# Designs tried in a protein design chat: VHH binders against Mechanosensory abnormality protein 6 (mec-6). Part 32

Target 1, 343 residues: Mechanosensory abnormality protein 6 (mec-6), of Caenorhabditis elegans (o01811)
Amino acid sequence: DLNKRVYNHTPGPCRVLTDNYKGTAGMTYVESQKRVYITLGYGRAHDLKTKTGIAFYKTNRTDGRSQQEMYDLIEMTINWNGYEYKKEFIPTGIDSYSSSNGRVLLYVINAHPNHQCIHFFQIVESSKLNHRKAICDPSFSSLQDIAVVGPDRLFVTNMAAFGRGWAQILEFSLQTGQGAVYYYDGSKLSTAASSLIAPTGIGYDAKRRILYVGSMIRESIFAYKVAKDTTLELLYEMMLLTSPIGVFVESKTGDIWIAAHPVIHESAWHYTHPENQNIHSPSQILRIRIQEEGNSWVTTEPYANDGATISASSSVVFTDEQMLIGSSFGRLLHCDLTHSYIT
Below, E stands for the ipSAE of ESMFold2; O stands for the ipSAE of OpenDDE; V2 stands for 0.75 times the mean of E and O plus 0.25 times the DockQ between their complexes.

## First folded at step 17 (VHH; framework vhh_nb_b201)

Design ga3 (from k02 with S31N; at its last look DockQ between E and O 0.82; V2 from the best seeds 0.00; counts 0 for: pae E 7.5 > 2)
Fold by ESMFold2, look of step 17:
Structure ga3 (fold): chain B 343 residues (1-343), chain A 120 residues (1-120)
Amino acid sequence: as target 1 above (343 residues)
Amino acid sequence: QVQLQESGGGLVQAGGSLRLSCAASGFTFSNYWMGWYRQAPGKEREFVATISSDSYTYYADSVKGRFTISRDNAKNTVYLQMNSLKPEDTAVYYCARETYLSGTTGMDVWGQGTQVTVSS
């Protein structure tokens, strides 16, 4: 829709956590550590000059740090353990698993344009990652996001049969349904859902065992029940009227946070011309509270921007009255929430 | 029917060694992370070691360098080699399977336990 308008608003005071990377595309919250992990440098996959890496933000505001220190990012050091990395590491989609024995695992998509993989890490020594293995299946053409349901058990979205270029644009225009959700069961990869139209963000409500999958082109979230044998049963579709890119599910409430692109054709131009500073894509954050599964839900919009402050929002985390917004090629934002009835 | 059965416990002098085994049945063993826990009288059950499906290992600080966890996926068995045993290692040792469907972190299946007693 050519007439779609974006009216800027925030849920409270916001600030830029970093501008130093071309992309802050993926985030995951690890409650046991009170940390948000952020993947940095997605723009490298689109030939932008940028450092890549993984960092974290500490969410505990009462841990005795000064006001200056509260917004610092801490970069992780990666120990590859002799892994022979053929292609450059460009981290993007990310999720985590925490166990009761203190072990924390990270699962990260490498968005390298010609060789996409999922990398398995363990967090060690506070700010180090030990690489365990990578999965680089030939079917990985356009990996977008990960939802972890157990140790080394994850769903991953593959958006399209073609990873870039005119073929992918044509695929979306024709809505051929070449996207999929894959499942890794700890040893083998399988297809959990197929014939999907541009699946993007994915989030898991562990308490209710519901997997939410965004469809960029359908402008919807699809809700799946995750059976005990890990097969997916489609429950319903939530029409958003905006293109979901990132999905975050609150563990306590089950509320669904969505990073969305409300003007998809501006997003398309931004992705094809990411270095052009005059090309922006609006950024929108939605919060959905389910009232009755499949029948009713309440949607609020804690954040919206026409793209001038943050372009092409790609991920969102909410915790402790704080919201972080990541973007495909730009800034990482942090906002304090001052009015709980709008969030 | 998911079952875990420990064996190999016993009485040993300080500085000695024991090898515990845990036979698993009723599930696809190679797909699960397995662990060893222990419980001394009057104490809470504590973590000892965990091994992933691809044999990556994790240890409690109190046992690092002395204990080795391993697995044989062909025999559906996880092992705990305990060397340089101390009287503080005296406990009932439990084999456990890590859950991935509970929506929480932890172990969902436990063995019956095997007694390890280390005399001074």
Scores: ipSAE 0.041, ipTM 0.544, lowest interface PAE 7.5, mean pLDDT 85
Fold by OpenDDE, look of step 17:
Structure ga3 (fold): chain B 343 residues (1-343), chain A 120 residues (1-120)
Amino acid sequence: as target 1 above (343 residues)
Amino acid sequence: QVQLQESGGGLVQAGGSLRLSCAASGFTFSNYWMGWYRQAPGKEREFVATISSDSYTYYADSVKGRFTISRDNAKNTVYLQMNSLKPEDTAVYYCARETYLSGTTGMDVWGQGTQVTVSS
């Protein structure tokens, strides 16, 4: 993709929500709260000097807030309940579970190089999280994203044998297929899928019981049927011709939103030089609507940027005609979508 | 066969206590959030409490400080200790298993319920 060019376009007005955090690795939308929870750890995961944490964006625009307040992020306070390694918390992938009883749980990937774990949180107050537990495993080498399929039931992607750096790049270049999807059933981890090539974002369509797994190197999304026993059956591969990083499944429609790196070599360069502000990588957001028959889809591109506004998009969330775009080492972007992009 | 069976209900005076039990069978109990719900006559079923596999608890506001949910994974049993009972607590109490896999974010398995009556 050496000659690949990205043309800038937006689905509507866009603005930067924050540039204070160098990286937004993951986002999850909690409908019952009208909040997008955002992890702020991607930069730190790559040794950037930046603050880490979990914040949320309120998507409701009719709650009487000022225009400025509408775009403010609120940082969550974490009660770690004596967790020993709280200082090693670098949050990246995130998903949520909303119970019908009002309980909201957050599941967060800790991407710390020496302490990769999945952390379990309970939202207890408006801006407070209680840490419940963390599960760690030696197989966690490059955890990327989480898909919740039940309370404390999770699929997670492990992208590669190597966590970062040139070794990882080499691994990707060789396409050795050392990625995997792991499943946590509430008590134990298992391998749900193996021999994957650089799995990244993951999202779950609960209505259809389909798990979508992005493959950065294959430039595709894999759709798996999730059986009642939580085993995965590959249904089909959707070629994207871009590298998916973040995957978001819209609960209402089942549409798949993808944050992607359309120029992978520039992305690689950026990831090896994240401290250099002059190095950037193009960003791309795709929306995929699966047709009713389930074997066809329509892909649109609501957003693309050459990297000047947002570099190396890493996550995306869509709700209420709004789109949030996270980046690997930079700013968080908010966009309003016009009706032309909402089908 | 997946099954939940409640027990321990009965008649108690206001201010009294009861302890409900729910015995689970037919599934890996330790992997599930378990909860208690109640339904009073003429009212909708309402959430009371839930407990995670690792015994993290969550309560309805109406029962906080009075009710305690607990579990014994070795016995496949979830409990509800009800203290300081009020007439308003009178209801059929149901045990339930929580799920999400099939697109529902609620309970997919229910017990038959046990009657709790609190007299004035």
Scores: ipSAE 0.838, ipTM 0.921, lowest interface PAE 0.6, mean pLDDT 93
ESMFold2 (binder alone), look of step 17: mean pLDDT 87; pTM 0.884

Design ga4 (from k02 with Y58W; at its last look DockQ between E and O 0.74; V2 from the best seeds 0.00; counts 0 for: pae E 2.1 > 2)
Fold by ESMFold2, look of step 17:
Structure ga4 (fold): chain B 343 residues (1-343), chain A 120 residues (1-120)
Amino acid sequence: as target 1 above (343 residues)
Amino acid sequence: QVQLQESGGGLVQAGGSLRLSCAASGFTFSSYWMGWYRQAPGKEREFVATISSDSYTWYADSVKGRFTISRDNAKNTVYLQMNSLKPEDTAVYYCARETYLSGTTGMDVWGQGTQVTVSS
């Protein structure tokens, strides 16, 4: 582990889109709108003072905007429709559903330590969200990420039995397998996979009907076939030798993008002491191209940083030769891809 | 076999009301989102309304306040109550089921349609 040196590189020019929030943890791409939605303020779940919310970045470069506004984030306003616990909202994992008639839904994990929930929103007008409902099951102790497979049909990862702190670190050290993937079918919640070791990022390849689930402690991505009845069949494990946190699947190619923490003990200290600016976690982005399902794949590393520029990368989106990188407690990066096939 | 069959269409004068029904079979109806679409001759198919599995509803702006979508999961049936009908509502109305798990979004199963004609 002490020989895990991070060699900084980028896929092209990069810039900071924002560093005004303690966390830009989750992202989803809505192709019908040409927008990346970003959850803001995850650090509040770890006792940092920060504003929380949801914003979007417009990926269309030919829409006539000026150079000044080209990289703007636009914050969403939320109509909570009387929801009682709106002040407990700490958004993190996010995914979306777009219909052909222009209806766009967002599904957002609330990471608040005492109110772990899945929130259901509809995007209305240009920059407003209407809250539809929340699912707050007692089994939700450490919700991490969400993958949408249809309207109100979701897989979510619950990472551990303990929701935070040193108890959670000890749980991971013992590898007790207390994590799960839950499935919501539009009315009822069920367990889709159990006894998992620290499941984190989750992504769905709709063309192949494969659900990818990261395991932070196993340093792997597990690939599950999703049956027509939504049961999961484990197909194989892709050993990464780095801790996956976020998963993004390209809709057209099926390529898998992973935000990862290559030095797990530095990540553990960063999450335990997020206010301490002397404690960093390196940030890494992997791209996996499946050559033959289950038999061969090619892994490249478009981005790596020792933590000085961005610490604890937690999410990634690639679209239109652009890559965005979110982080657990810090800034949001945007990179142009001019060197798509290097690590 | 997944099937959707619309009924309840017909001729009605402007300002009148009509209720369409869509009987579903061959799938777990209560798990799916359902919708109504319409198509006038020579025009593209147009969204009318959608209802979720838990009865949350969405409407096209042109019908909001006049049309009501509803469902009865015990009868595997979706309804469209159309009030204050206008001549521009004249179309073939289709019931549809929203897809999931596939690489596409939208409706994957359509009914044969029922004609609604609104006369002046």
Scores: ipSAE 0.498, ipTM 0.796, lowest interface PAE 2.1, mean pLDDT 87
Fold by OpenDDE, look of step 17:
Structure ga4 (fold): chain B 343 residues (1-343), chain A 120 residues (1-120)
Amino acid sequence: as target 1 above (343 residues)
Amino acid sequence: QVQLQESGGGLVQAGGSLRLSCAASGFTFSSYWMGWYRQAPGKEREFVATISSDSYTWYADSVKGRFTISRDNAKNTVYLQMNSLKPEDTAVYYCARETYLSGTTGMDVWGQGTQVTVSS
């Protein structure tokens, strides 16, 4: 993709929500709260000097807030309940579970190089999280994203044998297929899929019981049927011709939103030089609508940027005609979508 | 066969206590959030409490401070200790397993329920 060019376009007005955290690794939308929870750890995961944490964006625009307040992020306070390694918390992938009884749980990947774990949180107050537990496993080498399929039931992607750096790049170049999807059933961890090539974002369509797994290197999304026993069956591969990083499944429509790196070599360069502000990588957001028959889809591109506004998009969330775009080492972007992009 | 069976209900005076039990079978109990619900005559079923596999608890506001949910994974049993009972607590109490796999949040397995009656 050496000669690949990205043309800038937006689905509507866009603005920067924050540039303070040097990376937004993951986002999850909680409908019951009208909040997008955002992890702020991608920069730190790559040794950037930046603050980490979990914040949320309120998507409701009719709650009487000022224009400025509408775009403010609110940082969550975490009660760690004596967790020993709280200082090693670098949050990246995130998903949520909303109970019918109003309980909201957050599941967060800790991307710390020496302490990769999945952390379990309970939202207890408006801006407070209680840490419940963390599960760690030696197989966690490059955890990327989480898909919730029940309370404390999770699929997670492990992208590669190597966590970062040139060794990982080499691994990707060789396409050795050392990625995996793991499943946590509430008590034990198992391998749901193996021999994957650089799995990244993951999202779950509960209505269809389809798990979508992005492959950065294959430039594809894999659709798996999730059986009642939570085993995965590969249904089909959707070629994207871009590298998916973040995957978001819109609960209402089943549409798949993808944050992607359309120029992978520039992305690689950026990831090896995240401290250099002059190095950037193009960003791309795709929306995929699966047709009713389930074997066809329509892909649109609501957003693309050469990297000047947002570099190396890493996550995306869509709700209420709004789109949030996270980046690997930079700013969080908010966009309003016009009706032309909402089918 | 997946099954939940409640026990421990009965008649108690206001201010009294009861302890409900729910025995689970047919599934990996330790992997599930388990909860209690109740339904009073003429009212909708309402959430009472839930507990995670690691014994993290969540309560309805109406029962906070009075009810305690607990579990014994070795016995595949979830409990509801009900103290300071009020007439308003009178209901059939149901044990349930929480799920989400098929796109529905809530409980997919229910017990038959146990009657709790609190007299004035």
Scores: ipSAE 0.870, ipTM 0.938, lowest interface PAE 0.6, mean pLDDT 93
ESMFold2 (binder alone), look of step 17: mean pLDDT 87; pTM 0.880

Design ga5 (from k02 with T28D; at its last look DockQ between E and O 0.85; V2 from the best seeds 0.76)
Fold by ESMFold2, look of step 17:
Structure ga5 (fold): chain B 343 residues (1-343), chain A 120 residues (1-120)
Amino acid sequence: as target 1 above (343 residues)
Amino acid sequence: QVQLQESGGGLVQAGGSLRLSCAASGFDFSSYWMGWYRQAPGKEREFVATISSDSYTYYADSVKGRFTISRDNAKNTVYLQMNSLKPEDTAVYYCARETYLSGTTGMDVWGQGTQVTVSS
């Protein structure tokens, strides 16, 4: 919509956690560690000069740190174990699996145009990652996001048949439905859903066994029931009237948080000129509470910005009355939720 | 029927070795993480080792360097090679399969257990 307007508001005080990377695109919350892991440097997939990596933010505000340390990011060191393509690593979509035995696994999408892969890591020694393997299937052309349903069991979204260029633009304009959700079962990759129109963010509600998949062009979230054999049954569509990019599901409430681009043509301009600070894509965060499954839900908007403070919001995490917002090419934002009526 | 059957337990002198086996049936073994747990009398069951479908391993600190978990997907079998055994390793050892899709991070299938006794 050409006439959409974004009116700035926040759920409480906000600050920039980092402005040092061209992109803070993906995030996952690891409850057992009280950490949010953030992927850094997505802009390199769009030819921006930036270092790539993974860092974490510690959510525990009562652990004795000073006010200056409270907002620090801690960068992870990656032990690649001889992996040949480590320099072609552009991390974006990310999710995790934690066990009670202390094993924490991290699954990261590599968005490098020439090396679309899923990388498997274990978190070790507090701030180190051991690379286990990569899965680089020929069907991976535009991997976007990942949802973990068990150890080495995950769904991934592939947005389009073509990863870049005029072919992808034509694909979107024709709305041919060339996107897919793939499932990795611990040994084999399969197609879980096909003929999807620009699938993007993906999130899993383990208590209800529901997988939520965003569609950028349809401006909707699709809810799928995940059967015990991991087949997907479409339950319903939630029309958002905004383009979902990232999806986060609260484990306690089942509430769905969406990082969205409300003005799709401004997003398109931003993605073609990511270095131009005068070209913004508005950032929007929605929170959806399901009232009656399939029939009614309540949507609130905890955050909106016209792009001046944060452009092209791509991910969101909410935990411990804190909200983090990642962006495709820029800043990582942190907000406190100080008004109880917003929750 | 999903089943796990342990074998290879017994009595061994301190410093000795044992190899435990766990035969799996009734499910797609090659797609699951498998693990070993143990339970001493009067104590809670504790984690020993786990192995992914592609043989990536993770160990409890108390056994690291002494125990080796392995698997043979063609035989649907997971192994635990236990070296340099100590009396504190005395326990019933259980094979287990790690769950998925649920809101839990635990094991959903257990074997019957095999007794390992390490004498002084």
Scores: ipSAE 0.650, ipTM 0.873, lowest interface PAE 1.7, mean pLDDT 88
Fold by OpenDDE, look of step 17:
Structure ga5 (fold): chain B 343 residues (1-343), chain A 120 residues (1-120)
Amino acid sequence: as target 1 above (343 residues)
Amino acid sequence: QVQLQESGGGLVQAGGSLRLSCAASGFDFSSYWMGWYRQAPGKEREFVATISSDSYTYYADSVKGRFTISRDNAKNTVYLQMNSLKPEDTAVYYCARETYLSGTTGMDVWGQGTQVTVSS
């Protein structure tokens, strides 16, 4: 992709919500609250000196807030309940479970190099989280993203045997297939899929019971049927011709939104030099609509940027004609989508 | 066969206590969130409490401080200790299993319920 050029375009007006956190690795939309919860740890995960935490964006635009307030992020306070390694919390991948009774649980990947774990939170107040527990495993070497399929039941992607650095780059170059999808069933961890090449974003369509797993190196999304016993069956591969990083599945439509790196060598360079503000990587957002028959799809590109506005997009959420785009080491972007992009 | 069976209901005076039990069978009880719901005559079924596999609990505001949900995974049983009962607590109490995988985010298995009546 040495000669690949990305042309800038937006689906509507876009603005920067924040660039103070130097990266937003993950986002999850909680419909019942009309909130997008955002993890602010991607920069720190790559040794940038920046704040970490979990914040949320209110998607409701008719709640009487001022224009400025509409775009404010609210940081969550975490009650760690005596958790010993709270200082080693670098949140990245995130997903949520919403119970019909109003209970909301957040599941968050801690990407700390020496303490990669999955953390369980309960939203207990408007801006307060209670930490329940963390599960850690030696197999966690490069956790990327989470897909919740039920309360305390989740799939997570582990991208590579190596966590970061040149060893990881080499691993990717060799395509050794050391990635995996793990499943936590509420009590134990198991391997759901193995020998994957750099799995990254993951999303679950609960209606169809389809798990979508991005492969950064293969530039594809893999669709797995999730059986009742939570075993995965590969259904098909969707070639994207771009490197998927973040995956979001709309609960209502089943549409798949993908935050991608269209120029992987520039992304690699950025990841090796995240502190250098002059180095950037193009961003791309794709929307994939699966047709009713389930074996065809339509792909559109609501957003693309050469990296000047948002570099190395890492996550995406769509709701209520709004799109949030996270980046690896920089800005969180908000865009309004015109009707032409909403089918 | 997946089944939930409630017990322990009855008549009690205001301020009294009851302990409900729910016996589960036919599934891996230890991996599920279990909950209690109640339905009073002429009212919709409402959430009371839920408990995770690791005994993390969540309560409706109306019962906080009075009710305690607990579980014994070895016995495949979830409990609801109800203290300081009020007449407004009168309802049929149902045990339920929280669903997963499906598009629903509620409960997919219900017991038959047990009647709790609190007299003034």
Scores: ipSAE 0.802, ipTM 0.906, lowest interface PAE 0.7, mean pLDDT 93
ESMFold2 (binder alone), look of step 17: mean pLDDT 87; pTM 0.879

Design ga6 (from k02 with S55R; at its last look DockQ between E and O 0.04; V2 from the best seeds 0.00; counts 0 for: pae E 12.9 > 2, placed apart)
Fold by OpenDDE, look of step 17:
Structure ga6 (fold): chain B 343 residues (1-343), chain A 120 residues (1-120)
Amino acid sequence: as target 1 above (343 residues)
Amino acid sequence: QVQLQESGGGLVQAGGSLRLSCAASGFTFSSYWMGWYRQAPGKEREFVATISSDRYTYYADSVKGRFTISRDNAKNTVYLQMNSLKPEDTAVYYCARETYLSGTTGMDVWGQGTQVTVSS
């Protein structure tokens, strides 16, 4: 992709919600609360000196808030309940479980190099989280994202055998397929899929029981049927011709939204020089609508940027005709989508 | 066979206490959120309480401070201690297992229920 060019376009008006955090690794939409919860740890995960935490964006636009308030992020306070390694919390991947009874749980990947774990939170107040527990395993070497398939039942992607550095680069170059999808069933961790090439974002369509797993190197999304016993069956591969990083499944439509790096070598360069603000990489958002027959889809590109506005998009959420775009080391964007993009 | 069986219901006077039990079988009990629901005559089934494998709890507002959900994973049993019972608490109480695999309401296994009657 050495000669690949990205042309800037937006689906509507876009604005920067915040650039105070150097990176937004993950986002999850909680419909019952009309909130997008955002992890603020991607920069720290790559050794940038920046604040980490979890915040949320209120998606409701009819609550009488001012324009400024409408776009404010609210940081969550975490009660760690005596968790010993709370100082080493670098939140990245995130997903949520919403019970019909109003209970909301957050599941967050800690991307700390020495403490890669899955953290379990319970929302107890509007802006307060209680830490329940952390699941850590030696197999966690490069956790990327989470897909919830039930309360305390999760699929997580582990991108590579090596967490970072030249060894990881080499691993990717060789395409050795050392990535995996792990499954936590509420009590134990197991391998759901192995020999994957750089799995990144993951999303779950509960209605269809389809798990979508992005592969950064293959530039594809893999669709797995989730059996009743939670085993995975590969259904098909969707070639994207771009590197998926974040995956979001729209619950209402089943549409798949992808935050991608269309120029991977520039992304790689950015990741090796995250402290240099003059280095950026292009961002791309794709929307994939799966047709009723299940084996065909339509792909659109609501957003693309050469990196000047948002570099190395890492996450995406769509709800209520608005889109949030996270980046690896920089800005969080909010975009309004015109009706033409929402079909 | 996956099964839940409630017990401990009965007639109690207002202000009294009952302890319900739900025995689970046929699945890895310790891996699931377990909950209690209740259904009064002519009303919809409503959530009462739920408890995680690590014993984090969540309650309906109507029962907070009065009811306590607990579990014994070794016995595959979830409990509901009901104190300060009110006539409004009269209902059939159901035990349920929580899941989300198919994007449903989240409860895929239910017990037969146990009747709780609170007299004035």
Scores: ipSAE 0.865, ipTM 0.934, lowest interface PAE 0.6, mean pLDDT 93
Fold by ESMFold2, look of step 17:
Structure ga6 (fold): chain B 343 residues (1-343), chain A 120 residues (1-120)
Amino acid sequence: as target 1 above (343 residues)
Amino acid sequence: QVQLQESGGGLVQAGGSLRLSCAASGFTFSSYWMGWYRQAPGKEREFVATISSDRYTYYADSVKGRFTISRDNAKNTVYLQMNSLKPEDTAVYYCARETYLSGTTGMDVWGQGTQVTVSS
C-alpha cells in the first residue's frame, strides 16, 4: 500500500467548500480584495445538469467573521446590460486586473461548446458584476485559460482545433499541434504562439515578464519571455511528467503552482464520462520554485489524491497560508498549509 | 440628480492636519465605491484614496500612512483625514464615485473640488 499513500497527502487540514456544482474549474486571486473568485458549473459544457455562475471566497481569517461564516462562498450577480447570449454562459478560465485605485476587472472564458468567448466584467458593489463586452472569434474552438498582462490586455490558450468528441481525441493521439496562444491588445486579436500541442493552463509573472503555458499532452510547462511589444520568445521547457491543467503564479515570489493530472488516460475517461461517479482521475498539485531561470528549479508536491476526495483537479490558488483546489466536474477544496516543506 | 459636495479644504502649515468631507446625494451611497483624487497646477488628476462599499481602503504610495479614508453610510458622506501634510500635497482635491454603468469604467461623478494649500 506504499504507492497508494504517496498519491494521498495534504499540506494540512483540508475541507470541502462546495460540492453543489458540477465543476469549480477556474480561480483567480484578487489581493486588493482578499478574495478568490471561482467559476462554477463547467460540467454544463459536457451536458451535466448544473447551475453556473461566479462566486468568491474571502481569504482574510481575521476580518471578524464567525466560524460558521469562515468558509462561505458568496455568489456574484451579473448585470448583463442586454447581452443577447447570456443564457449560453458557462464560465471557466478566469483572471483579473486590479488598478491602484482599487478598481477590479474580471476576464472570464465562456466554455459553451457553441459560443466560446472572452467576457469582460467590472466588479461593482460588493457582489455584483457589470458586463462590459464579449470577444467571440471563429478561431475559438477550445478555449482553456486566461493570463492578464494589463487592463483589457490578455493571453488565452486554445487547446485544439476540434472542440470536443472523437475528433479531438484523435487529434491528441496524433499530437498534430493545432493549439495556440492568442493575444488581445484591447482592440485586436492576434496569434502569439501557434502549432502548440494541447495548451491548457496559463500564468503570468509580471515582475519577470514570463508567461508560463502548460501542455497537457507534452506533460510540460513552457516558459515564454513577454517582450515590450508583447511578442513571445520561448525560453525553455520544464518537463513535469504529469499533465498540467491549471497554472498559478505567486506575485511576490514567482513560484509556480500547477494543478495536474498524473494519469492522462484516466483523465480522458473522466472527461468522456463525467456523469459516472465511479470513474476517478487523480488530482495533483505541484509547486515549482525557480532557482536559476532555465537551468534549475525545485519541485514539491503539496497535494495528491487518487481521485476519491477530489477528481480531475483543474485550478489552484495559494495565498495567506491557504490553498484552494478546483476541479473540472466536482468539488472545491480548501487546505490550511501547516507542513514546513511546502513553505 | 447625482451630486457630490466637498468641504473642509483650506490653508495649513507643513506638518499640520486637515479633514475633507464629501456629502453625496441622488444615489444609493452604500452601494458604491468612493474615492479622492487630486490635481496640482499643470499636472493630470491623480489617485489619492478609495474606499469600497465594504470599507476596504486603498491608497496611493505617496500618502500611505499619512492619509485615512473613511465613510459614514448613514450620513452619505466620505471623509479624507490628512495628517503630516507636506507642500507637495498642495492641490485641488476631488471626491468621486466609481461607475456603475454598462460598458463604462472609472469614476463617473465628480465633486466641484476643494483647494488644499500647504505652506512651508
Scores: ipSAE 0.000, ipTM 0.280, lowest interface PAE 12.9, mean pLDDT 83
ESMFold2 (binder alone), look of step 17: mean pLDDT 86; pTM 0.877

